# Designs tried in a protein design chat: VH-VL binders against q0atu2. Part 4

Target 1, 119 residues: q0atu2
Amino acid sequence: MLDKKARIRTSREYRNVFEKGKRLSGRFLIIYYVENALDNNRFGFITNKKIGMAVIRNRIKRQLRAIVREYQGQVKNKHDIVLVARAGIGKSSFEGMEKDYIAIMKKAGLFARNANKID

## First folded at step 30 (VH-VL)

Design rec46
Fold by OpenDDE, fold request of step 31:
Structure rec46 (fold): chain C 119 residues (1-119), chain A 122 residues (1-122), chain B 108 residues (1-108)
Amino acid sequence: as target 1 above (119 residues)
Amino acid sequence: QVQLVQSGAEVKKPGASVKVSCKASGYTFTRYYMHWAKQAPGQGLEWIGEINPNSGNTNYNQKFQGRVTMTRDTSISTAYMELSRLRSDDTAVYYCARDLYYGQYYEYFDYWGQGTLVTVSS
Amino acid sequence: QIVLTQSPGTLSLSPGERATLSCRASQSVDSNYLHWYQQKPGQAPRLWIYGASSRATGIPDRFSGSGSGTDFTLTISRLEPEDFATYYCQQWDSEPWTFGQGTKLEIK
């Protein structure tokens, strides 16, 4: 699981990302991202009722956290990034979700140049 | 030049297992998902599953769940598909295919192996 | 799963004629995730049309793709001898990824 320091946890923190950050949409995900004044990245996750039942939303969150954790070492530092799950994500496999994450993050230019393990 | 070269034809008995290989070259093997498809004689194509060569994570068609195992050896840029508990209707040409993904825009198979005929006969 | 039904199963035409191949989906499919492949006997499939209407690299302009929702079409304006093959539609809209059963375009 992501370290507590690597999580966006407060409404204020989320609001800051939404108000000041950039937005990019993928197939299954929308990301909001903004630079922070910290030495680490923070990630937030949003799954609304459109995704499905609570059990599904929780599953999606767990999967997204796993994906973020897997690639966190390759993400450029000093960013707050919020992942918003789109309605279709519930029908996606983990791999499909992972592919979408990677694609969006690449498009956003959020991966480090020396990242070698990015699909 | 991207190439996918598969192993040769196999003849197996019912109940046996078969492991087909797909050697990739001309690109970074770990950066593209690899898929497998089945084509029975005179029939259409059927998606079997996919593997992330970097992580080894797999996603299988539920139809093959429990009988198919996809693996890879990154040291030799080779993907493997193993099908167990073979039966006569497993007789088919099996293809590996590289996945090209352009984010939310497009995803398709851009390169294919030459196919591997697997014959299951008693 | 999304079932793609192609019609006709076999299409017999002569060079120079117009060919129209249909692919019907059991549910709506995003056009960006509907593709066509060509396959000749003894060969692997080859990408032909992607995103419902975009020709793959090297594909002649006599080939065109169209459609949305549940109905997609591949059209060959003037058949050439090398065009006779089996064509498959395929979707990436929803797992599992699926193919149509194919339309065999043969010489009359």
Scores: ipSAE 0.530, ipTM 0.866, lowest interface PAE 1.1, mean pLDDT 93
Fold by ESMFold2, fold request of step 31:
Structure rec46 (fold): chain C 119 residues (1-119), chain A 122 residues (1-122), chain B 108 residues (1-108)
Amino acid sequence: as target 1 above (119 residues)
Amino acid sequence: QVQLVQSGAEVKKPGASVKVSCKASGYTFTRYYMHWAKQAPGQGLEWIGEINPNSGNTNYNQKFQGRVTMTRDTSISTAYMELSRLRSDDTAVYYCARDLYYGQYYEYFDYWGQGTLVTVSS
Amino acid sequence: QIVLTQSPGTLSLSPGERATLSCRASQSVDSNYLHWYQQKPGQAPRLWIYGASSRATGIPDRFSGSGSGTDFTLTISRLEPEDFATYYCQQWDSEPWTFGQGTKLEIK
């Protein structure tokens, strides 16, 4: 579970990340990210309705939240980060999503340099 | 309604640079990523890279990294692609193309400019 | 890099005939990321089929797309004069976003 302070909540906050941030695409995920003016990170999650029924989309969001929670201690502070599920995510496993997240976050330079982390 | 209008044809010598423009109209320029693609004579299309027109952030195809610079001027809704150290195989038509709005299920180019012919010859 | 190979390179047919255009990928491509564009001489490409099988707005139902994995097909059931053009497939599965080399559909 992510703290309330670690959530992107409003449409304006999401739009700010999409329009002012950087974008990187992985196999199953796209991340959008931008520096914020806070002392902490905030995360948002988007699943398009075409991915599946609400139960399926909610399961994917719960899995992504769990992944983010597992690695949040390695993420550099002061960033707003939105994870967008790509069309192909329905064919992914939890482990596949996790590896994709790690790879994208590493490529984005969002993991702390001297923290232990997965390649 | 949506329209992308590119600058005119250019003739350049090897080693020179070219800067192609793409003027957007009919939509909010800063809310859609802009891409550039190359089509050599008689060949298929090749993606060069993208720019976020709001922030100016770019992402380039590795093949063009170090030779391409993408910029924009939001006050006139215009994107630019500059290609340096031109060589003969850079002779091509260059297109700008608009990405879909963020968060869409599909990912493709929905609108294209008319193309700009760049000829590199001695 | 995913290489898309289209065949045939040129297809010469008459109006009223059926056309079949193939796109083969060097590795598996999720069908949602496979698209087709039409390009006429002196014009930019236009989106024609997206997600392997969905027609873009205004595209006649004589055009259909199919396929999965590494093999994708664009079919035109009865050619009209306006259908003679070059068709490109494109993938958005993996960067860089690559295109096939095209199939030129020309009048016999």
Scores: ipSAE 0.532, ipTM 0.836, lowest interface PAE 2.5, mean pLDDT 90
Fold by OpenDDE, last read:
Structure rec46 (fold): chain C 119 residues (1-119), chain A 122 residues (1-122), chain B 108 residues (1-108)
Amino acid sequence: as target 1 above (119 residues)
Amino acid sequence: QVQLVQSGAEVKKPGASVKVSCKASGYTFTRYYMHWAKQAPGQGLEWIGEINPNSGNTNYNQKFQGRVTMTRDTSISTAYMELSRLRSDDTAVYYCARDLYYGQYYEYFDYWGQGTLVTVSS
Amino acid sequence: QIVLTQSPGTLSLSPGERATLSCRASQSVDSNYLHWYQQKPGQAPRLWIYGASSRATGIPDRFSGSGSGTDFTLTISRLEPEDFATYYCQQWDSEPWTFGQGTKLEIK
């Protein structure tokens, strides 16, 4: 599970990312990211009814958290990053989501140099 | 009512730059991303890029990367697209179009400017 | 990038007839992110159908959208004179966002 301190929790924190952050759209994910003044990264996750029923949304959220956790140590520090699940993500495989995440994060330049396990 | 009003037609020489404006009204300017699209004569539409009017952050189509600059003036609810190093194939009608701010739901261009013809000729 | 191919390029029909416009994607596109726009000469595109099957505000019910995967269709049950225009499909599935080349619906 993702560390408690690595989570965006408040509405204010989310709003800050949306208002001040950059946006990149992938096939399954849209990421909003902004630098923070902390010594760690924080991640937020947003799903909505367009994805499907609550069971599906919860599954997707769990999968996204797993992906983020897997690559957390390879992400540049001092960023707040919100992952917005796009409607089509419900039909995607875990690998597809992971690939999309990696691609977007690379495009955003959020991975550290010479990070391992990066496609 | 939502309106996007663009600046007038431009005639430029190759190598020059052009800056097109798009003034928004009838809605909160900073709550919607603004996009730009290109339509060459007799052809379809091509997405150029987007800007978050609130933050000024941009994302560009790789095809235009390095030549396009999108900016905005929130005080007058106006978005700008500047295209540099113009060439003949940049001749087209350029449109601004708005999109949702957060992108959590449907994503489409619900309102468009009237278009700005940019002609590049020697 | 996702290429959207529309067919036919030109469709010549008379008022009162049924029009069927096709949009084929080079890869699967989620229906939520397939849209249609109408454009008349000298005017900007106008949102017509969003999410493959939802009519935009003010769009008559003679217009309908359908499809999934790689095949999408815009149907006009009974053409009105004002319906003759160019229609573009557009996808928001993957960047860069792309449009079809358009189908010109003209009067026979």
Scores: ipSAE 0.503, ipTM 0.874, lowest interface PAE 1.5, mean pLDDT 92
Fold by OpenDDE, last read:
Structure rec46 (fold): chain C 119 residues (1-119), chain A 122 residues (1-122), chain B 108 residues (1-108)
Amino acid sequence: as target 1 above (119 residues)
Amino acid sequence: QVQLVQSGAEVKKPGASVKVSCKASGYTFTRYYMHWAKQAPGQGLEWIGEINPNSGNTNYNQKFQGRVTMTRDTSISTAYMELSRLRSDDTAVYYCARDLYYGQYYEYFDYWGQGTLVTVSS
Amino acid sequence: QIVLTQSPGTLSLSPGERATLSCRASQSVDSNYLHWYQQKPGQAPRLWIYGASSRATGIPDRFSGSGSGTDFTLTISRLEPEDFATYYCQQWDSEPWTFGQGTKLEIK
């Protein structure tokens, strides 16, 4: 499970990312990201009813957390990053979701230059 | 009533720059992303880029990267698109259009400016 | 990028007739991110259909959208005089966001 300190939890924290951060859209994900003043990265996850039923939304959240956890060591430090699930993600495979995450994070330049576990 | 009112037609020489304005009213300017699109004569539309009016952060179509600059003045709810190093194929009607702020719902252009004709000729 | 090709380029019909407009994508597009716009001469485009099959607010029920994958269709069951315009499809599936070249629906 993703460490508690590595999670965006408050409405204020989310608002700060949305209002001050940059936005990039992938096929299944939109990411909002902004530099923070902490010693660690924080991740937030947003799903909505357009994705599907609650069981689907919860599955997507679990999958996104798994992906973020897998690659968190490859991400540049001192960032708040919010992942917004797009409507089509409910029909995507885990691999497709992972690929989209990697692609959009690369486009954002959020992976460390010496990262060795990036497809 | 949501309205986007753009600046008037422009005539420019090749190599020059043009700056088009889009004044928004009837809604909170900083709560919606503003996009710009190009429509060449008799052609379809082409997405140029977007700006977050609150932060000023931008995302551009790579086709226009290096020549386009999007800015905004929140005090007068106005967005600007500047296109530099103009060439003949930049001749088109340029539109501003708003989009949802957080992308948590469907994404589409729900309101458009009336368009600004930019003519580039020697 | 995803290329959207619309057909026919021009469609000439009379009021009361049925109109069928096609939008073909160069690769699969999620139906949630395929939209249609109407544009009349001298005016900006206006959102018409979103998510492939949902009518925008105020759009008459004689308009319908359908399709999935690479093939999408806009249908007008019974044309009214005000329906004659150019219609564009547009995708938000993959950047950069792209539009079709349009189908001009003109009066015969």
Scores: ipSAE 0.039, ipTM 0.745, lowest interface PAE 4.2, mean pLDDT 90
Fold by ESMFold2, fold request of step 31:
Structure rec46 (fold): chain C 119 residues (1-119), chain A 122 residues (1-122), chain B 108 residues (1-108)
Amino acid sequence: as target 1 above (119 residues)
Amino acid sequence: QVQLVQSGAEVKKPGASVKVSCKASGYTFTRYYMHWAKQAPGQGLEWIGEINPNSGNTNYNQKFQGRVTMTRDTSISTAYMELSRLRSDDTAVYYCARDLYYGQYYEYFDYWGQGTLVTVSS
Amino acid sequence: QIVLTQSPGTLSLSPGERATLSCRASQSVDSNYLHWYQQKPGQAPRLWIYGASSRATGIPDRFSGSGSGTDFTLTISRLEPEDFATYYCQQWDSEPWTFGQGTKLEIK
């Protein structure tokens, strides 16, 4: 569930993540992440306009939001996390993006060890 | 006008350490990742690692993990790379190189320092 | 890691000739992450072609890049004396970010 409290909203909040956080690159995504002072996680999404036309960028954002929502219960709290679409993301499938997200989130240590998917 | 100016050449003995500096100007130092690369004589380039100059967070090529330390001093817009336990095959020119501003479509090194020759000899 | 193999190692040509430099990757590389740098002796590398086919600022249109998957090419349609240098391909698809070993383009 990606409600108001789980969103990075302001330019200042995005800049904080980019400038103070860690960066990990996957095949289709880059994540930037930093610990926040809240009790919850917040997510942001960046798609450069060169990735494609608005319909393509909106599809990618929708897919990434769906992936984040599916796994949000497994994410350790108190982090601001920005997902940046890499140039090659337009050639990925939903499953490819999902696999990439899982891999980089595990590498970042952001998933709980024994968490299970919510069904 | 972006410029990266590196420290001068160094001669070291095996087992020693070297610390190379890279002073940045013409842009906001803390908003771009800094990378380091090695070029051995007659060889191609090899990526060593990166540092976020604002936070100090680093990410190293596994080949250099345990021997390399990257730091920075934001007050003088300077990045540093230290390589320890030097051996003869560390003889190379070492470059600093700037990553693009975050969130850009392409990912490459847009500006490079002039290089620092490090010679390791007995 | 992705290994980039450039061929030939050395290419000896005269001004006015066409040059073709190859870069082969050990696994598929998205063309958006394949870049070319030029380096002259005693100088730092300089970005030349990015995203396989886009020229960096100020690069003459006699330079063109192409390719996809595992095979990429840098072509110089008509060599000028200033073009003799070593050219490196680089991939930014998967860590570690790797370079080819270079093709030295030298005057015959």
Scores: ipSAE 0.436, ipTM 0.814, lowest interface PAE 3.4, mean pLDDT 90

Design rec46
Fold by OpenDDE, fold request of step 31:
Structure rec46 (fold): chain C 119 residues (1-119), chain A 122 residues (1-122), chain B 108 residues (1-108)
Amino acid sequence: as target 1 above (119 residues)
Amino acid sequence: QVQLVQSGAEVKKPGASVKVSCKASGYTFTRYYMHWAKQAPGQGLEWIGEINPNSGNTNYNQKFQGRVTMTRDTSISTAYMELSRLRSDDTAVYYCARDLYYGQYYEYFDYWGQGTLVTVSS
Amino acid sequence: QIVLTQSPGTLSLSPGERATLSCRASQSVDSNYLHWYQQKPGQAPRLWIYGASSRATGIPDRFSGSGSGTDFTLTISRLEPEDFATYYCQQWDSEPWTFGQGTKLEIK
């Protein structure tokens, strides 16, 4: 799991990202991202009823956390990033989710230049 | 105005079944999940399960798995919760509660039924 | 499951006083999915605070919510007679959805 310091935990923090951040839509994910004043990245996850029942939402949330954790070290620092699960994500494989995450993060320019596990 | 009106109090014997209804009005029934909660006398609230009124899909608390069945009739905007094999500890007030279907940044129970007392006694 | 522990179990205060209600989670909870409900005897719960810090529609500004992670607080700056009730916190972060055991705010 992500460390506490790597998590967006407050409504205010989420709101800040939504209001001031940039938005990019992928196939299964929408990301909102904004620079923060910290030395580390923080991640938030939104899984609402659109993606399915509670059991699905929980699964997706765990999968997204796993993906974020896997690539966390390759993401540029000083960013708050919120991942919003889209309705179709419930039908996606883990690999599909990962692919979408990588694609959208690349498009956002959030990976470090010397990242090794991007492909 | 949004209203959730539940069926009246029930008195049942152990082993019997009870079916509580929750009629919704003042909004589009299929655009909100419906949840059910249990509150035993003098106790807190316990989540029982949820139903998507549009699809009819359900998800139940494991504690009630095998004994609870949630259904809905979209034609009359009514949700139902049936609890079978009743025990004395099922005696409680049962509430239906609305939850936004699409969800936004927040998901919560914004409207509640008035509650239905179910008494299980021999 | 996430266990929400509220404290104190009973809070006895007088009108005009400040009330502080605590809700502690057994594990970190996304504040967007931490809510408070008010319940009076013989009535259904009513949404009071959502997303840890947002007042529901019609809720007086003397009520405020705060907190993140595992510690959340509901504060009533100056109690009014109608504020005496039982307050429940509730999380929608992880299934099964759970409620705190409640804090009964009673008049001294």
Scores: ipSAE 0.017, ipTM 0.647, lowest interface PAE 7.7, mean pLDDT 90
Fold by ESMFold2, last read:
Structure rec46 (fold): chain C 119 residues (1-119), chain A 122 residues (1-122), chain B 108 residues (1-108)
Amino acid sequence: as target 1 above (119 residues)
Amino acid sequence: QVQLVQSGAEVKKPGASVKVSCKASGYTFTRYYMHWAKQAPGQGLEWIGEINPNSGNTNYNQKFQGRVTMTRDTSISTAYMELSRLRSDDTAVYYCARDLYYGQYYEYFDYWGQGTLVTVSS
Amino acid sequence: QIVLTQSPGTLSLSPGERATLSCRASQSVDSNYLHWYQQKPGQAPRLWIYGASSRATGIPDRFSGSGSGTDFTLTISRLEPEDFATYYCQQWDSEPWTFGQGTKLEIK
């Protein structure tokens, strides 16, 4: 589970990432990311209502949070990162989302070379 | 009322550069990515790249890497696309096009500029 | 990159006829990322169909889109004089975002 301090919480914080950051598109995800002034990373998640019913959207968010938590020790600090679920993500497997996340995070240069694999 | 108004037609020699402008009005310029596309005479559209107008961050189609530069001036809500080392197959109409707001389910261009004809000839 | 191939290149028909325009992708495209634009000479493209099958605002119901995977179709049930234009499909599944080369729908 992500700590409360590692969450993007306000509309202003989300807008800052979208307006000041970079973005990269994967198969199932778009990431938006920007350097922050904190000593830690923060993560946000967007799942549009059209993706599916609430049970589907909640499952996707839980899967994405699990993926982010698993790899957070590899992420370079001082970044705000928003994961936007693309259309069609509801048909992706957990493994498909995970592979997509890893690929776009590597392309963004957000993984540290020798980061620990634990929290 | 969202509008994208582009600069006028240009005639250039091979080897020169051209800079096309796209002035935005009717919305908050810094909240939407701006894209550029090329349409050669009698042909389809080709995506050139995008710019985040707030930060100036760009992402280019690899086909245009090394020859294209996208910039903007937020004080006048204007995006720019510069294409260098022009050659005859750069003769085309160039469009600016606005991305959708973030978090939207669909992904497409919702507003387009009127186009700028660039002619490259000796 | 995903190549979109439209057929036919030109389609010559009369008002009142049914038109069928095809768009084939070089690899599977999620239908939510497949769009159609209409363009008349000297004008910018206009969004016509989005998500393979949804009409953009103000588009007449004689236009319909369908398809999935690699094969997509735009159908006009009864052509009106105003429908003669060039139609482009576009994909947003994978960068670079690509367009088909167009189908010119012209009056016979």
Scores: ipSAE 0.543, ipTM 0.829, lowest interface PAE 2.3, mean pLDDT 90

